# VHH binders against DNA primase DnaG (dnaG): the designs that were tried, part 26

Target 1, 371 residues: DNA primase DnaG (dnaG), of Nanoarchaeum equitans (q74mb1)
Amino acid sequence: MAKFAPVQYKYIIKAEFEIDGIVDREDIIGAIFGQTEGLLGMELDLRELQKQGKLGRIEVEYKRVGNKTIGTITIPTSLKAVETSLIAAAIETVDRVGPAKARFRVKEIVDVRSSKREYIRNRAKELFVQLLSKTAPDIEELRRELEEAYYSKQLIEYGEEKLPAGPLVEKSDEIILVEGRADVVNLVKHGILNVLGMNGINIPKSVVELSKRKKVTLFIDGDRGGELVLRNLLAAGADIDYVAVAPPGREVEELTNKEILKALKSKIPLEQYIKNLRISINNDENKEKYKELLSKVFDTKKAIVFDEQFNIIDEKPLEEIDKLPSAYGIAIDKILDNETYAKIKGKYQLILALDSNVNAQERVITLKDIQ
Key: E = the ipSAE of ESMFold2; O = the ipSAE of OpenDDE; V2 = 0.75 times the mean of E and O plus 0.25 times the DockQ between their complexes.

## First folded at step 8 (VHH; framework vhh_8fcz_2)

Design p6 (from g10d with Y53S T106Y; at its last look DockQ between E and O 0.02; V2 from the best seeds 0.00; counts 0 for: pae O 11.8 > 2, framework grips, unsure alone 64.2 < 65, placed apart)
Fold by OpenDDE, look of step 8:
Structure p6 (fold): chain B 371 residues (1-371), chain A 122 residues (1-122)
Amino acid sequence: as target 1 above (371 residues)
Amino acid sequence: QVQLVESGGGLVQPGGSLRLSCAASGFTFSNYDMNWVRQPPGKGLEWVSDISSSGGDTTYADSVEGRFTIIRDNDKKMVYLQMTSLKTEDTAVYYCATDSGYEYGYLWFDSEGQGTQVTVSS
């Protein structure tokens, strides 16, 4: 294990040994485990401690000198000082390796804290390089290009549309759906292989089909753009189960492993996400205007179309809604249903309705949203 | 140079399944026992499973016994971990390794790999 492997060791036991015979590494390690077994109780069993990651790999270096084997052992531990000392002492009780007499002596127990300085030094260098890369756009760009090139080799093309995907997109029962190729690359980089990218604003047919047979987590950027993506997906008939969101202002493509993990762990059901979106409308600066327009159509059985300034352009009975001109928005005295939506689809950016039973691509605001 | 490259991770719901893969190179694969280990968030490295060099013997941590299956293909220099009935507690970065230095004293080759992330979440 690298000195700074993910496992933080606190101490390193260093011991020397002399064996009155020719033995191999396996014999030595076997002797250590075998002869210490039971000496310190089950809690300090070396094998168990290794399984738990509290004891690291036993490193053995040795040489043969005549009829003797001489060498050193190194054992990293994440145990407390007392426990480490007990283990060290136990190792010294090993008096045989195979048929040969053996002598073990602990030379020292090293506090890994001393190595922290070296770590800091190295890390500082890394950070410095990172800092320089940020200040030198060309280097960062080059790095990104290289990374993308490397990880892109792991990507597959999915569907007729040849969408970027992780290699396990078909094999997994669940998939993560992201907006684009860069997102896919980043997730694959971090070992998430059940990912699919949509490659743009148009929802591919293959995505819709796949969503019907798999559990889908939509992973979107921490911006308003993600909402639009969701709406488009739903409008296309995709079955989204969960939504994960990158931290505010962050893009999925730039997230760290930790951030990805956190976001995915914090995924919420689609229904909950939609509910949260509705809550956000309460802070919309145009909320009063929405209310006003809905109020105007309420119990009139009419539809009103309006411009970006919320000026009414035209109004018609709901039966003639298809005769209304295209405009910024439409307010309707009806629960938006598939039939009505089919008549107004693509004509407006904003739809104000009493309620909605439709997953519209357009922004839909209902009475529930503004109350 | 010894290389171990893990793959197969992803996001799954509890009760789901995943299959992890490890591609080995740079050493005589068939001569070494292989292990899967994992690092849960905020926790240390823990042993998950091992398989003998021949593939004849397998062992599992108590926490995964009956749920996980380790297999290897010596011709392809691959080791696999089939995970079933996944639990939230299985969330971790998973790594493959030759050996952790248990009783048989095999060398733990540092996986230059970043591991593969497994996230089990409802």
Scores: ipSAE 0.000, ipTM 0.207, lowest interface PAE 11.8, mean pLDDT 81
Fold by ESMFold2, look of step 8:
Structure p6 (fold): chain B 371 residues (1-371), chain A 122 residues (1-122)
Amino acid sequence: as target 1 above (371 residues)
Amino acid sequence: QVQLVESGGGLVQPGGSLRLSCAASGFTFSNYDMNWVRQPPGKGLEWVSDISSSGGDTTYADSVEGRFTIIRDNDKKMVYLQMTSLKTEDTAVYYCATDSGYEYGYLWFDSEGQGTQVTVSS
């Protein structure tokens, strides 16, 4: 017994118009479609949205007074608040119907579902005025600014650490755990409301406790930094059930809706993810070279830098690690900590260490990884 | 009212092919993304593939990418799953479903069908 969720309109745009001439309904509708065509890009093109069922039938009520036509239009939309406000702004740019001058003014945007409609209406009108005052063809950047401002307001604070969270994190039996606030904002704008952020690499106690009560999917970046977040969570005692991974080289905060949904639909149990990670490391064609370099530095209190062919370029005591030249990689005889990482950040593509407690931007391979 | 009827399953040997069909009725089919999900024996639901409402975008689970193809026909209100190079681990009941997680903070699938059994054996 699966549930079907039909398309529902979320907002209704109501606008008034005054036209200096006698026109018919079809003339008014034609002007709206014609003068907004291409203005907001194909994704928000009114004809395309109507074909997709995301924009409802445009209702027009008008009367003729002397040589003028005055009235109202009503446009239902299933789009989110930001897209709806952009469409409303585009309607106000319509300045002609046939040969007649026209003036369109958005009266209100009505929230069909929520007693919070006053907040949305007031905020949409504020952003609407901002849109009208801009003359740049930079609609996509403006859209991103509006989205960030709007969806940041939907977040709640969770726990004593005041962690960024979506509004359903307390009520849901499952949560999606992400690294930071920007990840939370991106997921919330795509409708994922049971999300919790950690404000960076520090593992909050509230996260560990919550993980023992709820089913947790960790949604991590596709690089080594995301894998180190998982390692830190497990070391802190968190109970992680599933892992979802962003595409290679991509961060969760930058993913499109389709990328988010694919990653979440393709989540795997934690144990399978760890198994896959170990297989990937064991199949690395340079695994034995990593072992050889780590063995050369072991118990020497030195660091060794090497090129892409794994030839040693230079070596120095750990106390002089900042004096080593930039190279393809570095191997160090210690645990990679914040102090050491600060001295070598950005100088190498590969770091070999005894262990790591740092979320480095470079690839880090430790003795545990190589086994 | 809303109906999704799956068919086309059966018994097939490893390396074989099957084409699953899903007939949709009772809703505006062209407004919805469509999914295939499957339930292997003794396991939970596993997402397989989706296709956008227009048919312009498809995505696949990593385990089936390159072997399965999702297709839709909005005129006939049908969605298909063309499966090739079948493996024993593809054995499951396959369901078609709409994607309705956008309002509730969960990803979940709506299906009215009984599914269609695919068995890959020997």
Scores: ipSAE 0.000, ipTM 0.403, lowest interface PAE 11.6, mean pLDDT 79
ESMFold2 (binder alone), look of step 8: mean pLDDT 79; pTM 0.818

## First folded at step 9 (VHH; framework vhh_8fcz_2)

Design q1 (from p5 with T102E L106F S110Y; at its last look DockQ between E and O 0.27; V2 from the best seeds 0.00; counts 0 for: pae E 4.7 > 2, grease 25.2 > 24.2)
Fold by OpenDDE, look of step 9:
Structure q1 (fold): chain B 371 residues (1-371), chain A 121 residues (1-121)
Amino acid sequence: as target 1 above (371 residues)
Amino acid sequence: QVQLVESGGGLVQPGGSLRLSCAASGFTFSNYDMNWVRQPPGKGLEWVSDISYSGGDTTYADSVEGRFTIIRDNDKKMVYLQMTSLKTEDTAVYYCATDRWEYGTFEFDYEGQGTQVTVSS
């Protein structure tokens, strides 16, 4: 297909069709002309418009699928937008091709000039990069700068939740996940175009789904709030591959280009990050609360579940641990083993246990950690 | 074919110094930023330092800031890492790597065998 319609045409009508029978191109074209005749008056008669050169040749592409004929039609026009739209709508009224029932649907009306402009823009970018490459050594950097300039203001909405995102979030095999819109804006401004922001405390379903398809780097603030976000993501079943962290006390939304790049280059695997967090438990301000909860279950052969404020919600014998509700955390009078973990996996963000022999995704705090 | 050959690794005591070298070939060396990355035993890849194509700008990981110095010689197509005040946690295989930027994602292209640095008492 020619990249561009002839210069004489302004718009291209693209429609899809399904016909409940085996028909040929002539049948399809005949049906379009025949059934639209007289609907819009003589001035917008398709045959007349073709004679006048205002309507181009109707191109039909089709394939046979079983006992059906499916395909697309393309109609170039030099008419005004309104007239073109009327013709497009008329095409959708075609309901038969020969003896067979038919359905036509207009997919889009393409503005040829717009398409050309887009081409010119893209080509100009390419040529510019080529020109710069002759004078500047780092082609990749130049490309990045150009992309940044072009996309820096092009935020998109992603998913049913209309999450803020960079324009390349779907195109990229790897994405950067951030906490909010402000972070997205800052990253996009600095040329990070494969970024997705979360809204609120609840993890959106779209994020969880996307995380299963793409490699995900979670970029969090240099504070404790970032850790909470990670926990929530993991609890929601998101698949996080890497974690990048802003400098201590800094927010992602305020970072400079250099800081962003450094942070992203310094990303670490999720497993390593979790390990590091466990080491830092010695500095946890909630250490006394953990001790208290563990002391309550100690030598009781029970499990206790608690909320984010460390209030006890429910308790059960260890034999009935699977009957406990989901909550922020669980305290267990047991060494955490694979069997026990299988029963509580995904239900809690925090697991307090006597000890652990399991590599859990959740934050696990043991007696050793709080000594 | 892009080739990166690392050398200069060895066994040193804590507090010691080493100078790593990387010889680059198969690409226009002076057009690319260069990096050092390392892989400690049982851990993932860790970025250490980068230097701009002109050598005018350098960046370091927090863990090595003030101790390591990255320099390059574009005429010789070499990048170096001067390591001082070495610690046991610096023990790793060190790689030289180029930057690849695609769709806002940083990736390191390293195909060399790396050089082993062991810091031990």
Scores: ipSAE 0.481, ipTM 0.837, lowest interface PAE 1.1, mean pLDDT 84
Fold by ESMFold2, look of step 9:
Structure q1 (fold): chain B 371 residues (1-371), chain A 121 residues (1-121)
Amino acid sequence: as target 1 above (371 residues)
Amino acid sequence: QVQLVESGGGLVQPGGSLRLSCAASGFTFSNYDMNWVRQPPGKGLEWVSDISYSGGDTTYADSVEGRFTIIRDNDKKMVYLQMTSLKTEDTAVYYCATDRWEYGTFEFDYEGQGTQVTVSS
């Protein structure tokens, strides 16, 4: 079935120390755990991380020179860059080993798989010093600020349209496709680097072309707007393989890491998603009324406005659509386009049309939707 | 050598219960989040549930939430799926798996044969 690919250590923290006294390995390791206890919160507690295997064995090499102990420590970690940087900064706060004054300095954080990231280490040190002046540092605030600084520099531009993207969009066999830049930023913040954003209202040619050569999961908001993005992509000829959906009423740009991973793990094949949409409309108790109203307007070149009981209030030729009163809904004998939508925007809660080329804020039901 | 061995499947009536087990060996089990995934007949792989490396956090697919419970025992290197109120839609081969997210690559890593669950009225 699939090959097992276990998690490998990602970073190695290398630090030097100088201790004004004679100590041994046990004393040094004990001071590191003891003086960082509680400092980084439960999630990043060094004792717990070591018990969980997220921190490797602390290697200590030292020698005694006169009445001093000097040397180096090496700590492998499978944590992400930001968390590794926080641990490195915490190690630099260790100022005693037993009764002896000590100084620890992180020399480098070695990225086992990619280039060194000195910027985030230096930023973490600056922020950590600022926060330690407080009675109780807010570790989550520090983590968030470091993550934003780190990830905002990782976005790239893709294609002729200069679409917002994560750095691995071209290299990956799989692509996560999202609506806009804010979605890309949020996913990159959470380690999803094969993400590509769109312009929203103008389906980019580069997206359509990419979709034909890569496996694509469309990750959409939990509302009607996300469904229209899919519809427009399909009309443009995009080859979408899966759909992942944010929780109802939530937008991709605001999701937590857990919500993102759950949605992506729960993705469904495009065919099944479309089937689900048809079942949802078929279970709408007013479906027959939608059909009836669309049938009445079909091939008449008219628009009909109706109340919440689906009683017709007024009817006018399409040329006079702007003269119709505000109401619960409107049915029109045309494809909803930008010109028509500009004339009816904000006047109705429900729009029934033959088809739609517009990402309307109101609920839109088309002839295709109710078949 | 890495091994994940699923067991505990069987034939059950709708509304019944089963407990699936997964025995892990050949790797440091407590370093990995664990998942249950399933493959219904003639369909692709479908994620069911996960549990964090420590066991402190669990997540479920909407279709099984409230009916299935994922449990791990790091000392015994076991993960379990307690299934109750089973439905015909739960019929599938069930696999336990680790997952791997690295620079945007996501895979379920599994090596076992899975265990068949059949829910039939």
Scores: ipSAE 0.200, ipTM 0.723, lowest interface PAE 5.0, mean pLDDT 80
ESMFold2 (binder alone), look of step 9: mean pLDDT 80; pTM 0.816
ESMFold2, look of step 11: ipSAE 0.192; ipTM 0.713
ESMFold2 (binder alone), look of step 11: mean pLDDT 80; pTM 0.814
OpenDDE, look of step 11: ipSAE 0.240; ipTM 0.718

Design q2 (from p5 with T98R R100S T102E S110Y; at its last look DockQ between E and O 0.03; V2 from the best seeds 0.00; counts 0 for: pae E 12.2 > 2, placed apart)
Fold by OpenDDE, look of step 9:
Structure q2 (fold): chain B 371 residues (1-371), chain A 121 residues (1-121)
Amino acid sequence: as target 1 above (371 residues)
Amino acid sequence: QVQLVESGGGLVQPGGSLRLSCAASGFTFSNYDMNWVRQPPGKGLEWVSDISYSGGDTTYADSVEGRFTIIRDNDKKMVYLQMTSLKTEDTAVYYCARDSWEYGTLEFDYEGQGTQVTVSS
């Protein structure tokens, strides 16, 4: 599968291994991560490095020879030579995979810059040809790509407070506001260049001023009092337009490219966020119940009826939906149509369906409604 | 071995609906976020939708937002994509894809064989 965001790797660690047992790829990878954890400190933790995009996917090729598993591992890295060497050495300390004894040996560390140059050369030719063939290249996209390439991994200081920021924070009409420098670093590494960090609990004046001029997406951690940060910002007079939230329990600084993009894509207007917070307090329990009920009927071609406590009372195939008793609600694995509605009309207060083409008197909740 | 098997594809008219299914095996299904991705003819892979491991969070590409719904059943180890208001541009091979758990550089680590969806009048 295509890499979400190609990271320019500088080196490739190639190692060989022999394992005195039959193991699979996951076991091997798990052993590498598990046994190297903590050896080089948190900064050189393989998982952390991967999250940061500094370490690529560990590729494992192996074969079974008798009762042994032998093969090779390949690990791309964008780290410096010294750091790469340390990681390589750490891999050689792996001495077991599961219950089996293992031996890892680094074969070589390959500098990929030479190969990349060739790739770039060839790709440039291809792109050039494509460009010539296209009557109207999207100049904006190209510009964006060039800017990203040029400004990649460059942090700037913003404002009187010398806040950490991406290089395009001033140029962009929209900015992403994060809590700290580590967040900025991570976002910039992943190509988000219009980011600004607040460096603590105190809201900098520069942030407030900037927020009045630009559209601001606040990107908050999934475990931290995002609410508190937001409150502080608002109290300081900052103008926040959108809120993006990291996955539950995750910090912005540790997010992968995919997670970052997902979170940002899922940003919601401030008003909606506030509303959702209020609603989630009041309606989250019911929403989850609705989801659960619909999930139970999904792809079953059945209908289930439930009471006010959302306990299932009875279930029938859709063909026998008319045989179901009256209850508080019904969930059906169907788009609610006139025919189906005619059969259930007046029997239930709540109808859960995949979708609805009917103007029902009852409360109808669809999959869209519980997204 | 991790396996993802897509089904439910077919030919449908514009404005129609289709439901895709993905059966997962060979891993702890409830620990992984799942995705639907698609590859239109002559185009690259496009992300369509994802659902969190718990099913609590869903996201959609702008192109399918409001039309597609992703849902999962962790007990059955199934992921579904309910497609409505289908358009010709939705024509593609659709894949179920597992989020990368151990790797920070790859979006997905496993995908199925895909199921063909063709939207045509």
Scores: ipSAE 0.024, ipTM 0.347, lowest interface PAE 5.2, mean pLDDT 83
Fold by ESMFold2, look of step 9:
Structure q2 (fold): chain B 371 residues (1-371), chain A 121 residues (1-121)
Amino acid sequence: as target 1 above (371 residues)
Amino acid sequence: QVQLVESGGGLVQPGGSLRLSCAASGFTFSNYDMNWVRQPPGKGLEWVSDISYSGGDTTYADSVEGRFTIIRDNDKKMVYLQMTSLKTEDTAVYYCARDSWEYGTLEFDYEGQGTQVTVSS
């Protein structure tokens, strides 16, 4: 695999200047390089970019009018839109040439490919205001914000399943895994571009394969649905590193930018999340009632249905489980399997079983969970 | 393993036409903008044209605008360069390249041997 920088430029920055003094071309060029040094970090240092061929020769046209020097500069660049906008903004911060006061203003940015000329011009104006603001953010933060905004609304399809994804899912070393398309749209809208969606409880093979190559943060809703997604992922063999959780009762698809960033910054390792789930069950005030009901059905080959006060409503042998009435909950003397679940699906809000090998939509509590 | 295989080059007279092809494999082709770059004899690489990942946007170097057309087929994982009104200055080895998506730069990945285009009378 070989890499190269293009010989032809993509953008040309044109700026005009007025300098309160008599200077020459060398002074003007030196001031541009000198006063932008370190401003955009080492990655966007203008001298380094020029050495790499990513920034062309700075051309200067000027004339001397009285005690002033006025003119224009032309700076070709092969950089992308975001980087070109940052450089244009940095040029406008140049306020001296030698001992003389100077003012630089970007007049236009020519997109030699013509399709994105107005985007760059508008971005340069916005960056200039931010750089001069009393509350201007750090330059690295500005660069990240612009990159995220630039990639916003760029959904792509990933894998054979044509999964909804942000444009950076393949290139990023880390991905954010979300339940569905609406979640992907919301994250991409807010500038999170290394995101991949799933189809709910059906775990795509492409997700499992990707999880083994990259660090994965699972970003789930703040309700029980998120637990189901995690269990399915683990059962499918996915390699999940972190879990981020939406605020209680909130869904990822409805979060504001602030809530998204807070949740992602507060992500925790998978092992810690699993531990927290077990602690939550142990702290449930009804834990002893769950134990009592499970103990009552244990080794009886029966199922018991109960109300919200945990009073027993009815009981029948497991063979007649489909004949039990709907109620708040059911406790069964067996492992919850697909056959049994098909007979009780939708009839109860809570299922107590010896163990479970199905991913039920209802809350399932097993003997393992109560320990 | 990323693979880009160019073909379709040859000897042609000035004013002639030629279609270059690039077969892509080893990556999700529809996620990447694709490019043609060329190396004239004794010179460095120069960019020729690009096409967005969806095929909706194309751009061209000034020297080829109006004469070359870049086309992609995401189903077949192919990129083409339809060249017309060829000039002796178009003589070069032509390479197919994908955008590298490395942050902060417009860099390209290419892997093939390229395809020779010679325009001579």
Scores: ipSAE 0.000, ipTM 0.291, lowest interface PAE 12.2, mean pLDDT 78
ESMFold2 (binder alone), look of step 9: mean pLDDT 82; pTM 0.833

